# VHH binders against Toll-like receptor 5 (TLR5): the designs that were tried, part 12

Target 1, 146 residues: Toll-like receptor 5 (TLR5), of Homo sapiens (Human) (o60602r691to836)
Amino acid sequence: YKYDAYLCFSSKDFTWVQNALLKHLDTQYSDQNRFNLCFEERDFVPGENRIANIQDAIWNSRKIVCLVSRHFLRDGWCLEAFSYAQGRCLSDLNSALIMVVVGSLSQYQLMKHQSIRGFVQKQQYLRWPEDLQDVGWFLHKLSQQI
Below, E stands for the ipSAE of ESMFold2; O stands for the ipSAE of OpenDDE; V2 stands for 0.75 times the mean of E and O plus 0.25 times the DockQ between their complexes.

## First folded at step 7 (VHH; framework vhh_8cml_1)

Design L1 (from G3 with A33Y; at its last look DockQ between E and O 0.95; V2 from the best seeds 0.83)
Fold by OpenDDE, look of step 7:
Structure L1 (fold): chain B 146 residues (1-146), chain A 122 residues (1-122)
Amino acid sequence: as target 1 above (146 residues)
Amino acid sequence: EVQLVESGGGLVQPGGSLRLSCAASGFTFSDYYMGWFRQAPGQEREFVALISWSGGSTDYSDSAKGRFTISRDNAKNTVYLQMNSLKPEDTGVYFCAAVEYIYDSSGTYDYWGQGTQVTVSS
């Protein structure tokens, strides 16, 4: 694979994602980091079809990490990417999709969205910690799954 | 429209106490972290305290620890800052802030109040 993981998130979450994850995980942000991540703002090809970019990212990455926020749930592209990621998992007969819930979203709220309902019901997912003291632990846990 | 309105500021002597309130409206209060920041004249705005949406987690700056207590009432859409043992260096404009999720206590926040003046002086 070209990338260790495709990081899928709403563009509205970019600043948060950059500071919370990319700075700590992505090798282009620091040579101390471990992962070569793919994300839209940096790695998508300008002028190409967005769906094509999403699919390329999914298939060229060992893992797919979806950061599910309220912004994510309101973004049709994110939901579509999530669906494609699930499709890949079915094709590969391997669970390559890592779902990370960000914010106070309850499981009930997540299940309101058809695209992620099945995943939430059948698969385990991660939650960004409510307590900042657990962020380090979380990043470690996420890293182990990537 | 989102609105954060601080109150409770004023003049107090060193060693005194104040209780700040921030009334929130225009968004789902119970889904947001609430924080307090302060800015002294000629200084940068600095983090003071933070409380999670559920109230289950709090964080404080080193200067605030042991003296300040942040709390919230989700039924009233209000966050509070109890400030005890106030010092002259606590003087500044105190701002209420809201953010749905954070990576760091001093990170970016979505909404800000206009601030309330706190002056600690003998």
Scores: ipSAE 0.875, ipTM 0.925, lowest interface PAE 0.5, mean pLDDT 95
Fold by ESMFold2, look of step 7:
Structure L1 (fold): chain B 146 residues (1-146), chain A 122 residues (1-122)
Amino acid sequence: as target 1 above (146 residues)
Amino acid sequence: EVQLVESGGGLVQPGGSLRLSCAASGFTFSDYYMGWFRQAPGQEREFVALISWSGGSTDYSDSAKGRFTISRDNAKNTVYLQMNSLKPEDTGVYFCAAVEYIYDSSGTYDYWGQGTQVTVSS
């Protein structure tokens, strides 16, 4: 695969994603980091068809990490990307897609969204920790799943 | 419109106590972390305390630990800072801040109050 993981997130979350994840995981941010990551703001071809970029990122990445925040859930393209990634994951026994819930979203709130409902029902997701003292442990756990 | 309104500041002698309040409106309070920061004259704003959206976890600066207690009342949309054993170095403007999700206590916050002055002087 060209990338270890494609990070799918709302552009409104980019600053959080950069500081919380990219600076700690992505090799272009530090040579001490483990992963060659793909994300829209850096790796998509400007001016090209957005759906094609999303599809290419999903198929060229070993893992797909969807950072499901309220912004993600209000972005129709993020939800379509999730659905598309599920199609690939069913082919791969559903192991390539990693769902990470960010913020105070309850299971009932998540269940309102058909695109993610299967993952929510199976409790097949990680949650960014409410207790910030757990962030280091979470990053280690996420790294092990990638 | 989002509003964070601090109150409870004032002049107090060393060793004294104050309780700061921050009343919030314009957003779903129970979905947000709440924090307190302070700024002394000529200094950068510094982190004091943080409480998670449920109230289940807190974090404090080294200078605040053991003396200050952050708490929240989600029914009243209010966050508090109980400040005990106050010292002259605690003097400054105290700001309430809110963020939906954050990577560490000193990260970027979405909303800020106007501040309330705390002065600790003999």
Scores: ipSAE 0.693, ipTM 0.832, lowest interface PAE 1.1, mean pLDDT 91
ESMFold2 (binder alone), look of step 7: mean pLDDT 85; pTM 0.853

Design L2 (from K6 with T108L; at its last look DockQ between E and O 0.95; V2 from the best seeds 0.79)
Fold by OpenDDE, look of step 7:
Structure L2 (fold): chain B 146 residues (1-146), chain A 122 residues (1-122)
Amino acid sequence: as target 1 above (146 residues)
Amino acid sequence: EVQLVESGGGLVQPGGSLRLSCAASGFTFSDYAMGWFRQAPGQEREFVALISWSGGSTDYSDSAKGRFTISRDNAKNTVYLQMNSLKPEDTGVYFCAAVEYIYDATGLYDYWGQGTQVTVSS
């Protein structure tokens, strides 16, 4: 694979994602980081079909990490990417999709979305911690899954 | 329109107490973590306290630990800062702030109040 993981998130969450995840995980942000991540703002090919970019990212990455926020749930492209990622998992022996819930979203709220409902019901997902003291631990846990 | 309105500030003697309130409107309060910041004259704004959206987790600056308590009432869309054992060094404008996604106590917040003046002086 070209990438260790495709990081899928709403563009509205970019600043948060950059500070919370990319700076700690992506090798282009720091030589001390471990992962070569793919994300839209940096790695998608300008002028190429967006769906093609998403699919390429999914299939060229060992893992897919979806940051499911309220913005994510309102973004049709994110939901579509999530569906494609699930599709890939059906063809793989191992689950390549890592779902991370961000913010105060409840399981009930997540289940309102058809594209996510099945995953929430059948698969385990991660939740970004409320306690800042657990952020380091969480990043470590996420890293182990990537 | 999003609005955060601080109140409860004022002049107090060293060793005294104040209780700040921040009333929120224009957004779903229970979906946001709430924080308090302060800015002394000629200094940068600094983190004081943070409480998660559920109220289940809190964090404090070293200066605030043991003296300040952050709490919230989601039914009233209000966050509070109980300040005890106040010191002259606590003087400054105190700001209420809201953030939907937590990653760092001093991270970027989505909404800010206009602040309330706290003066600790003998």
Scores: ipSAE 0.850, ipTM 0.912, lowest interface PAE 0.6, mean pLDDT 95
Fold by ESMFold2, look of step 7:
Structure L2 (fold): chain B 146 residues (1-146), chain A 122 residues (1-122)
Amino acid sequence: as target 1 above (146 residues)
Amino acid sequence: EVQLVESGGGLVQPGGSLRLSCAASGFTFSDYAMGWFRQAPGQEREFVALISWSGGSTDYSDSAKGRFTISRDNAKNTVYLQMNSLKPEDTGVYFCAAVEYIYDATGLYDYWGQGTQVTVSS
């Protein structure tokens, strides 16, 4: 695979994603980081349509990490990417899709969205910690799944 | 329009107490973590305290720990800072701030208040 993981997130969350995840995980942000990540703002091909870029990112990445925030759930492209990534999971033996819930989203709010409902019902997701003391441990846990 | 309005500042003698309030409007308060920062003239703004969106987690600077308590009332859209055992070093303008997703206590906050003056002097 060209990438260890594709990070799928709403563009409205980019600043948070950069500071919370990319600076700690992505090799282009630091020599000490471990993963070759893909995300839209850096890695999508100019001049190619957005659907094609999303599908290419999903196909060329070993894992797909969907950062499910309120902005993610209000973005039709993000929800379509989630559905497409689930289709890839069904076509191989490994669970390639990692769902991370970010923010104050309740299970009730998550269950409203058909695209993610299966993951929510099975408790198949990680949650970004509310307690900052747990952030380091969360990053380690996410790294183990990637 | 988003507004954060601090109140409760004033002049107090060393060892005294003050309770700051920050009234929030223009956003869904219960979705945001809230923080208090302070700034003395000629100094950089520094972190004081943070409370998570539910109120279930708090963080404090070393200088605030044990003396200050952050709390929130989501029904009133208000965050509080109870400051006890005040020292002259606590003097400055206190700002409340709001952020939707936190990754670090001193990271980027989305909204800021205009500040309330706290002066601790004998």
Scores: ipSAE 0.632, ipTM 0.808, lowest interface PAE 1.6, mean pLDDT 90
ESMFold2 (binder alone), look of step 7: mean pLDDT 83; pTM 0.835

Design L3 (from G3 with D104S S105P; at its last look DockQ between E and O 0.96; V2 from the best seeds 0.00; counts 0 for: pae E 2.3 > 2)
Fold by OpenDDE, look of step 7:
Structure L3 (fold): chain B 146 residues (1-146), chain A 122 residues (1-122)
Amino acid sequence: as target 1 above (146 residues)
Amino acid sequence: EVQLVESGGGLVQPGGSLRLSCAASGFTFSDYAMGWFRQAPGQEREFVALISWSGGSTDYSDSAKGRFTISRDNAKNTVYLQMNSLKPEDTGVYFCAAVEYIYSPSGTYDYWGQGTQVTVSS
């Protein structure tokens, strides 16, 4: 694979994602980081079909990490990417999709969305910690799954 | 329109107490972590305290620990900062801030109040 993981998130969450995850995980942000991540703002090909970019990212990455936020749930592209990621997982022997819930979203709220309902019901997902003291632990756990 | 309105500031003697309030409107309060910041004259704005959306987790700056308590009432869309044992060094404008996604106590916040003046002086 070209990338260790495709990081899928709403563009509205970019600042948070950059500070919370990319700076700690992506090798282009620091030589101390471990992963070569793919994300839209940096790695998608300008002028290329967006769906094509998403699909390329999904299939060229070892893992897909979806950061499910309120913005994510309101973003049709994110939901589409999530669906494609699930599609890939059906062809794989192991699940390549890592779902991370961000913010105060409840499971009930997540289940309102058909695109992710099945995943929430059948698969384990991660939740960004409410306690900042657990952020380091979380990043470690996420890293182990990537 | 999103609005954060601080109140409760004022002049107090060293060793005194104040209770700041921040009333929020224009957004779903219970979905946001709330923080307090302060800015002394000639200084940069600094983190004071943070409380998660549920109120289940709090964090404080070293200076605030043991003296300040952050709390919230989601039914009233209000966050509070109880400040005890106040020192002259606590003087400054105190700002309320809201953030939906937390990654650091002093990270980027989505909304800010206009601030309330706190002056600790003998």
Scores: ipSAE 0.864, ipTM 0.919, lowest interface PAE 0.5, mean pLDDT 95
Fold by ESMFold2, look of step 7:
Structure L3 (fold): chain B 146 residues (1-146), chain A 122 residues (1-122)
Amino acid sequence: as target 1 above (146 residues)
Amino acid sequence: EVQLVESGGGLVQPGGSLRLSCAASGFTFSDYAMGWFRQAPGQEREFVALISWSGGSTDYSDSAKGRFTISRDNAKNTVYLQMNSLKPEDTGVYFCAAVEYIYSPSGTYDYWGQGTQVTVSS
């Protein structure tokens, strides 16, 4: 695989993703970081179709990490990428696709979205902590799943 | 339009108390963490206090710890800062801020209020 993980997230969340995740996980942000990550703002090929870039990212990454925020859920491309990772490209969807819920999204709110409903019903997701004291433990836990 | 409107500032003696309020509108208040920041003349804006969207978790700067208490009332769309044992060093403009999800107390916030002046002087 070209990448350890493809991070799928809404462009509206980029600043948070950069500061909360990329600076701590991605090798291009620090040589002390562990993973070679893929994300749209850096790694998508200019001039290529966006769906082609998403499909390439999914096929070339060992893991797919979907950062499910309210912005993610309002972005049709993010939901399509989630469905694509589940249905068409990955034979082992539960082990390759990591769902991370970000923000004050209840299970009821998540269940409204067909694309993610299977993961939500099975409680197969991580949640970004409300308590900042838990952020270090969360990053360690996410790293173990990648 | 999102608005954060601070109130409750004023002139107070050292050792006194003030209670700041920040009324929020234009967004779902209970989905946002709320913070208080302050800025003295000629200084950078500095973090004072943070409260999580549910109110279940709080964080304070070293200078605020033990003297200030952040709280929120989601039914009134309002966050408060109770400031006790005030010192002249607490003088400045106090800003309310909101963010959907946060990675550190002094991270990037989505919305800012206009500020309310607090002056601690003999």
Scores: ipSAE 0.479, ipTM 0.751, lowest interface PAE 2.3, mean pLDDT 89
ESMFold2 (binder alone), look of step 7: mean pLDDT 83; pTM 0.835

Design L4 (from K6 with A33W; at its last look DockQ between E and O 0.97; V2 from the best seeds 0.80)
Fold by ESMFold2, look of step 7:
Parts: sequence; C-alpha cells; structure tokens
Structure L4 (fold): chain B 146 residues (1-146), chain A 122 residues (1-122)
Amino acid sequence: as target 1 above (146 residues)
Amino acid sequence: EVQLVESGGGLVQPGGSLRLSCAASGFTFSDYWMGWFRQAPGQEREFVALISWSGGSTDYSDSAKGRFTISRDNAKNTVYLQMNSLKPEDTGVYFCAAVEYIYDATGTYDYWGQGTQVTVSS
C-alpha cells in the first residue's frame, strides 16, 4: 500500500485533525512520527474527479480512518466514502475500516444514519476521549490499530 | 444567534470569593465543552478551567487548581466558575468559551463571550 492510512474527515474539521492527529502521527509533520498518511487537503490530485481521488485513497491505503463528527455526518461525501470503505473491508476480509467518533455523539445518534448503522451495530469503534488526560493513551491505541 | 453572557464579576478583597456564571443560547449547550479564560491588561489570554459536555471531566490551569471549581447545569444552559482564595494575580477579564470537541485545553474555541471584570485589590 502507498499509505498506512487514509484519514477521511469533513473539511470543516481540518484544523482540529491537523492539531489532534496529523502532528502526532504523520511522518511529514515530524520524523518522530510513524505513519505515511493520506488526507484530502494534502494528497488529492487537483483537477481530478473527487470520487476518483476518494476511491484511490481507499484502495491505496492499508487502513481507512473515518473521523466521525457531526460535520462528518452532515456531509454526504463523507458518508459515501464510509460506505465505499466498508465495501472494501468485506471484499478483503481484513477489517480495514477504523471508526473514530469525535464529540458528544451517542450510539443512538449514530444509529440514525443508515450509511453507518450496520457498522455501529456490529463493530468496535473508538471515541476521542472526554478526559483530555487520556489523549496520549488514545493516540497510542489508534496507532496500534493502524 | 449564539450568545455567551458572563456575569458575577466585581471587586473583591484578597482571600475573598466570587462566583462567575455564563448563560448560553443559540446552540445545543449539552453538546459543547465549556471553558473559562482570563486576560489581564497587556497580557495574553490564558486558560483557567474547562468542563466536558457531560460535566464528567474537568481540567484546570496550575494557578486555578485547588482554588477554582468549574461546574455546569445543562438544564439551565449555564456554566459556572467558583473562585475561592482570590489573589491580586487573578485580576482580569474572564471569558466564557464553547467548543464542540477539542484536543487540548488551549485549542480553538467556536464561541466566546464578551467577558466580565474581576478585580482583586486592597
């Protein structure tokens, strides 16, 4: 795979993702970091079809990390990418999709969204911690899953 | 329109106490982390206290630990800062802030109040 993980998130979350995840995980942010990550703002090819970029990112990444916030759930492209990533996981039998819930989204609220309902019912997912003292342990746990 | 309205500031003697309130409207209060910041003239705004959306987690600056308590009442859409053992160094404008999710206490906040003055003297 070209990338260790594709980070799928709403563009409205980019600053949060950069500070919370990219600065700690992506090798282009620091040589102390472990992963070659893919994300739209840096790695998508300008001028190419967005669907083609998403499909390429999903198939060329070992893992797909979906950062599910309220912004994510209100973005039809993010939900489409989630569904597409699930299709790859079923085809490959390797469970490549990692779901990370960000914010105060309950399982009931997540279940309202048909695109993710099956995953939420059947699979373990991560939550960004409500206790900021746990952020370091969360990043370690996410790194283990990637 | 989103509004955060602080109240409860004033003049107090060293060693005294004040209770700040911040009334929120225009957004779903129970989905948001709430924080208090303060700013003295000529100084950068500094973090004081933070409380998670459920109230289940709090964080404090070193200067606030042991003296200040943040709390929230989601039924009243209000966050509080109980300030005890006040010192002249606590003087400044106290701001309420709200954010839907955050990676550390000094991150970017979505909404800010206009502030309430706290003065600790004499």
Scores: ipSAE 0.644, ipTM 0.812, lowest interface PAE 1.4, mean pLDDT 90
Fold by OpenDDE, look of step 7:
Structure L4 (fold): chain B 146 residues (1-146), chain A 122 residues (1-122)
Amino acid sequence: as target 1 above (146 residues)
Amino acid sequence: EVQLVESGGGLVQPGGSLRLSCAASGFTFSDYWMGWFRQAPGQEREFVALISWSGGSTDYSDSAKGRFTISRDNAKNTVYLQMNSLKPEDTGVYFCAAVEYIYDATGTYDYWGQGTQVTVSS
């Protein structure tokens, strides 16, 4: 694979993702980091079909990490990417999709969305910690999943 | 329209107490972290306290620890800052801020109030 993981998130969450995850995980942000990540703002090919970019990112990454926020749930492209990621998992007979819930979204609220309902019901997912002291632990846990 | 309105500021002597309130409207209050910041004249805005959407997690600046207490009432869409043992160096404009999710206490916030003046002086 070209990438360790494809980070799928709403463009509205970019600043948060950059500071919360990319700075700590992505090798292009620091030599101390471990992962070569793919994300739209940096790695998608300009002028190429967006679906093609998403599919390429999914299939060229060992893992897919979806950061599910309220913005994510309102973004049709994110939901589409999530569906493609699930499709890949079915094809590979391997769970390559890591779902991370960001914010106060409850399981009930998540289940209102058909695109992720099945995943939430059948698979475990991660939650960004409510206690800031647990952020380091969380990043470690996420790293082990990637 | 999103609105954060601070109140409770004023003049107090060293060692005194104040209770700040921030009334929120225009967004789902219970989904947001609420924080307090302050800015002294000629200085940068600094973090004071933070509370999670559920109230289950709080964080404080070193200066605020042991003296300040942040709390919230989601039914009233209000966040509070109880300030005890106030010092002259606590003087400044105190701002209420809201963010749906954070990565650290000094991260970016979505909404800000106009601030309330707190003056600690003998």
Scores: ipSAE 0.836, ipTM 0.903, lowest interface PAE 0.6, mean pLDDT 95
ESMFold2 (binder alone), look of step 7: mean pLDDT 86; pTM 0.867

Design L5 (from L2 with A33R; at its last look DockQ between E and O 0.97; V2 from the best seeds 0.78)
Fold by ESMFold2, look of step 7:
Structure L5 (fold): chain B 146 residues (1-146), chain A 122 residues (1-122)
Amino acid sequence: as target 1 above (146 residues)
Amino acid sequence: EVQLVESGGGLVQPGGSLRLSCAASGFTFSDYRMGWFRQAPGQEREFVALISWSGGSTDYSDSAKGRFTISRDNAKNTVYLQMNSLKPEDTGVYFCAAVEYIYDATGLYDYWGQGTQVTVSS
C-alpha cells in the first residue's frame, strides 16, 4: 500500500484534524511520527475528479480512518467514501475501516445514518475523548489500530 | 446568528465573590464545550476554565484551580463561572467562548462573547 492510512474527514474539520491528529501521527509533520498518511488537502490532485481521488485513496491505503463529526455526516462525499470503504474486500474491510466519532454525537444520533449504521450497531468505533486529559491515551489507542 | 452574552461582572473587594453567566443562542448549546477566558489591559487573553458538553469534564488554569468553578445548565443554554476568594490579579474582562470539539483547552474556539468587566479592588 502507498499509505498507512487514508484520513477521511470533512474539509470543515481540517484545522482540528491537523492539530489533533496530523501533527502527532503523520511523518511529513515530524520525523518522530509513525505513519505515512493520506488526506485530501495535501495528497489529492487539484482539479481531478474527487470521486476518483477518494476511491484511489481508499484502494491505496492499508487503513481507512473516518473522522465522523456532524460535518462528516452532512457531507455526501464523506458518506460515499465510508460506503465505498465498506465495499472493498470483505476480509480487509472488517479490519481496514476505523470509525472515530468526534463531538457529542449520541448512539441514537449516529443510528439515523444508514451509511454508518452497521458500525454503530456493533459499537465498532472509537470516540474522541470528552475528558481532554485522555487525548494522549486516545492517540496511542488509534495508533495501535493503524 | 450566534450570540454569547456575558453578565454578572462588577466591582468587588479582595476576598469577595462573583458569579458570571453567559447566555447562548444561535446554536445547539448541548453540543458545545464552553469556556471562560480573561484579559487584563495590555495583556494576552488567557484561559480560565472549560466545561465539556455534558458537564462531565472540567479544566482550569493554575490561577483558577480551587477558587473558581465552571458549571452549565443545558436547559437554560447558560454557562456559569463562580469566582471565590477574588484577588486584584483576577481583574480583567471575562469572555465566554464555545467550541464543538477541541484538542486542548487553549486551542481554537468557534464563538466568543463581548465580555464582562470584573474589577477586584478595595
Scores: ipSAE 0.625, ipTM 0.805, lowest interface PAE 1.4, mean pLDDT 90
Fold by OpenDDE, look of step 7:
Structure L5 (fold): chain B 146 residues (1-146), chain A 122 residues (1-122)
Amino acid sequence: as target 1 above (146 residues)
Amino acid sequence: EVQLVESGGGLVQPGGSLRLSCAASGFTFSDYRMGWFRQAPGQEREFVALISWSGGSTDYSDSAKGRFTISRDNAKNTVYLQMNSLKPEDTGVYFCAAVEYIYDATGLYDYWGQGTQVTVSS
């Protein structure tokens, strides 16, 4: 694979994602980091079909990490990417999709979205910690799954 | 329109107490972490306290720890800061802030109040 993981998130969350995850995980942000991540703002090819970019990212990454926020749930492209990621998992022998819930979203709220409902019901997913003291632990746990 | 309105500030002697309130409107309060910041004259705004959306987790600056208590009432869309054992160095404008996603207590916040003046002086 070209990338260790495709990081899928709403463009509205970019600043947060950059500070919370990319700076700590992505090798282009620091040589101390471990993962070569793919994300839209940096790695998608300008002028190409967005769906094509999403699919390329999914299939060229060992893992797919979806940051499910309220913005994510309101973004049709994110939901579509999530569906494609699930599709890949069906074709693969191993589940490559890592779902991370960000914010106060409840399981009930997540299940309102058809594209996510099945995953939430059948698969385990991660939650960004409510206690900031657990952020380091969380990043470690996420890293182990990537 | 999003609005954060602080109240409860004033003049107090060293060792005294104040209780700040911040009334929020224009957004789903229970989905946001709420924080308090302060800014002394000529200084940068600094983090004071933070509380999670459920109230289950709180964070404090070293200066505030043991003296200040942050709490919230989601039914009233209000966050509070109980300040005890106040010191002159606690003087400043105190700001209420809201953030939906956070990576660090001193990170970027989505909404800010206009602030309330707290003056600790003998």
Scores: ipSAE 0.813, ipTM 0.897, lowest interface PAE 0.6, mean pLDDT 95
ESMFold2 (binder alone), look of step 7: mean pLDDT 82; pTM 0.820

Design L6 (from K6 with A33M; at its last look DockQ between E and O 0.95; V2 from the best seeds 0.82)
Fold by OpenDDE, look of step 7:
Structure L6 (fold): chain B 146 residues (1-146), chain A 122 residues (1-122)
Amino acid sequence: as target 1 above (146 residues)
Amino acid sequence: EVQLVESGGGLVQPGGSLRLSCAASGFTFSDYMMGWFRQAPGQEREFVALISWSGGSTDYSDSAKGRFTISRDNAKNTVYLQMNSLKPEDTGVYFCAAVEYIYDATGTYDYWGQGTQVTVSS
């Protein structure tokens, strides 16, 4: 695979993602980081079909990490990417999709969305910690899954 | 329209106490973490306290620890800052802020109040 993981998130969450994850995980942000990540703002090919970019990212990454926020749930592209990622998992017979819930979203609220309902019901997912003291632990846990 | 309105500030002597309130409107209050910041004259705005959605988790700056307590009442869409043992160094404009989720207590917040003046002086 070209990438260790494709980070799928709403563009509205970019600043948060950059500070919360990319700075700590992505090798282009620091030589001390471990992962070569793919995300839209940096790695998608300008002028190329967006769906093609998403699919390429999914299939060229060992893992797919979806950061599910309220913004994510309101973004049709994110939901579509999530669906494609699930499709890949079915093909690979591997759990390549890592879902991370960001914010106060309850499981009930998540299940209101058809695209992620099945995943939430059948698979475990991570939550960005409520206590900031647990951020280090979370990043470690996420890293183990990537 | 989103609105955060601070109140409770004023003049107090060293060692005194104040209780700040921040009334929120225009958004789902329980979906947001709430924070307090302060800005002294000529200084940068600094983090004071943070409370999670349900109030289950709190965080404080080193200066605030042991003296300040952040709390919230989601039924009233209000966040509070109880400040005890106030010092002259605590003087400044205190701001409440809201964010759905944060990566660091000093990170970017979505909404800000206009601030309330707190003056600690003998």
Scores: ipSAE 0.852, ipTM 0.913, lowest interface PAE 0.6, mean pLDDT 95
Fold by ESMFold2, look of step 7:
Structure L6 (fold): chain B 146 residues (1-146), chain A 122 residues (1-122)
Amino acid sequence: as target 1 above (146 residues)
Amino acid sequence: EVQLVESGGGLVQPGGSLRLSCAASGFTFSDYMMGWFRQAPGQEREFVALISWSGGSTDYSDSAKGRFTISRDNAKNTVYLQMNSLKPEDTGVYFCAAVEYIYDATGTYDYWGQGTQVTVSS
């Protein structure tokens, strides 16, 4: 695989993703970081169809990390990427697709979205912590799943 | 239209107390973390306190710890800053701010209020 993980997120979340995840995980942000990550703003091929880029990212990545925020859930491309990763992933769905819930989204709110309902019902997801003291622990846990 | 409106500022003697309020509208208040920042004349805006959307977690600057208490009432869409043992160094404009999720309390916030003046003078 070209990438350890593809980070799938709404472009509206890019600043948060950069500060919370990329600066601490991606080797191009720091030599001390562990992973070769893929994300749209840096790694997608200019001029190529967005869905084709998404499919290529999923194909070329060992893991797919979906950062499920309210912005993610309102973005049809993000939901399509989630569905594609479930149906077309080269690895076992439980081992390849990592769902991370970001923000105050309740299980009831998450269950409204058919694309993610299977993961939500099984509580198969991580949550970005409400308590900022837990951010270091969260990053460690996410790193172990990647 | 999102609005954050601070109130409760004023002139107080050293050692005194003030309670700041920030009334929020135009968004779902209980989905947001709320923070207080301050800016003295000629200085950069600095972090004071942060409270999580449920109120279950708080964070304070070193200068605020032990003297200030942040709280929120989600039924009233309001965040508060109780300021005790005020010092002249606490003088400045106090802003409330809102963000859905952040990495660090000093990070990027989505919405800002216009500020309320706090002046601590003998």
Scores: ipSAE 0.704, ipTM 0.836, lowest interface PAE 1.0, mean pLDDT 90
ESMFold2 (binder alone), look of step 7: mean pLDDT 89; pTM 0.900

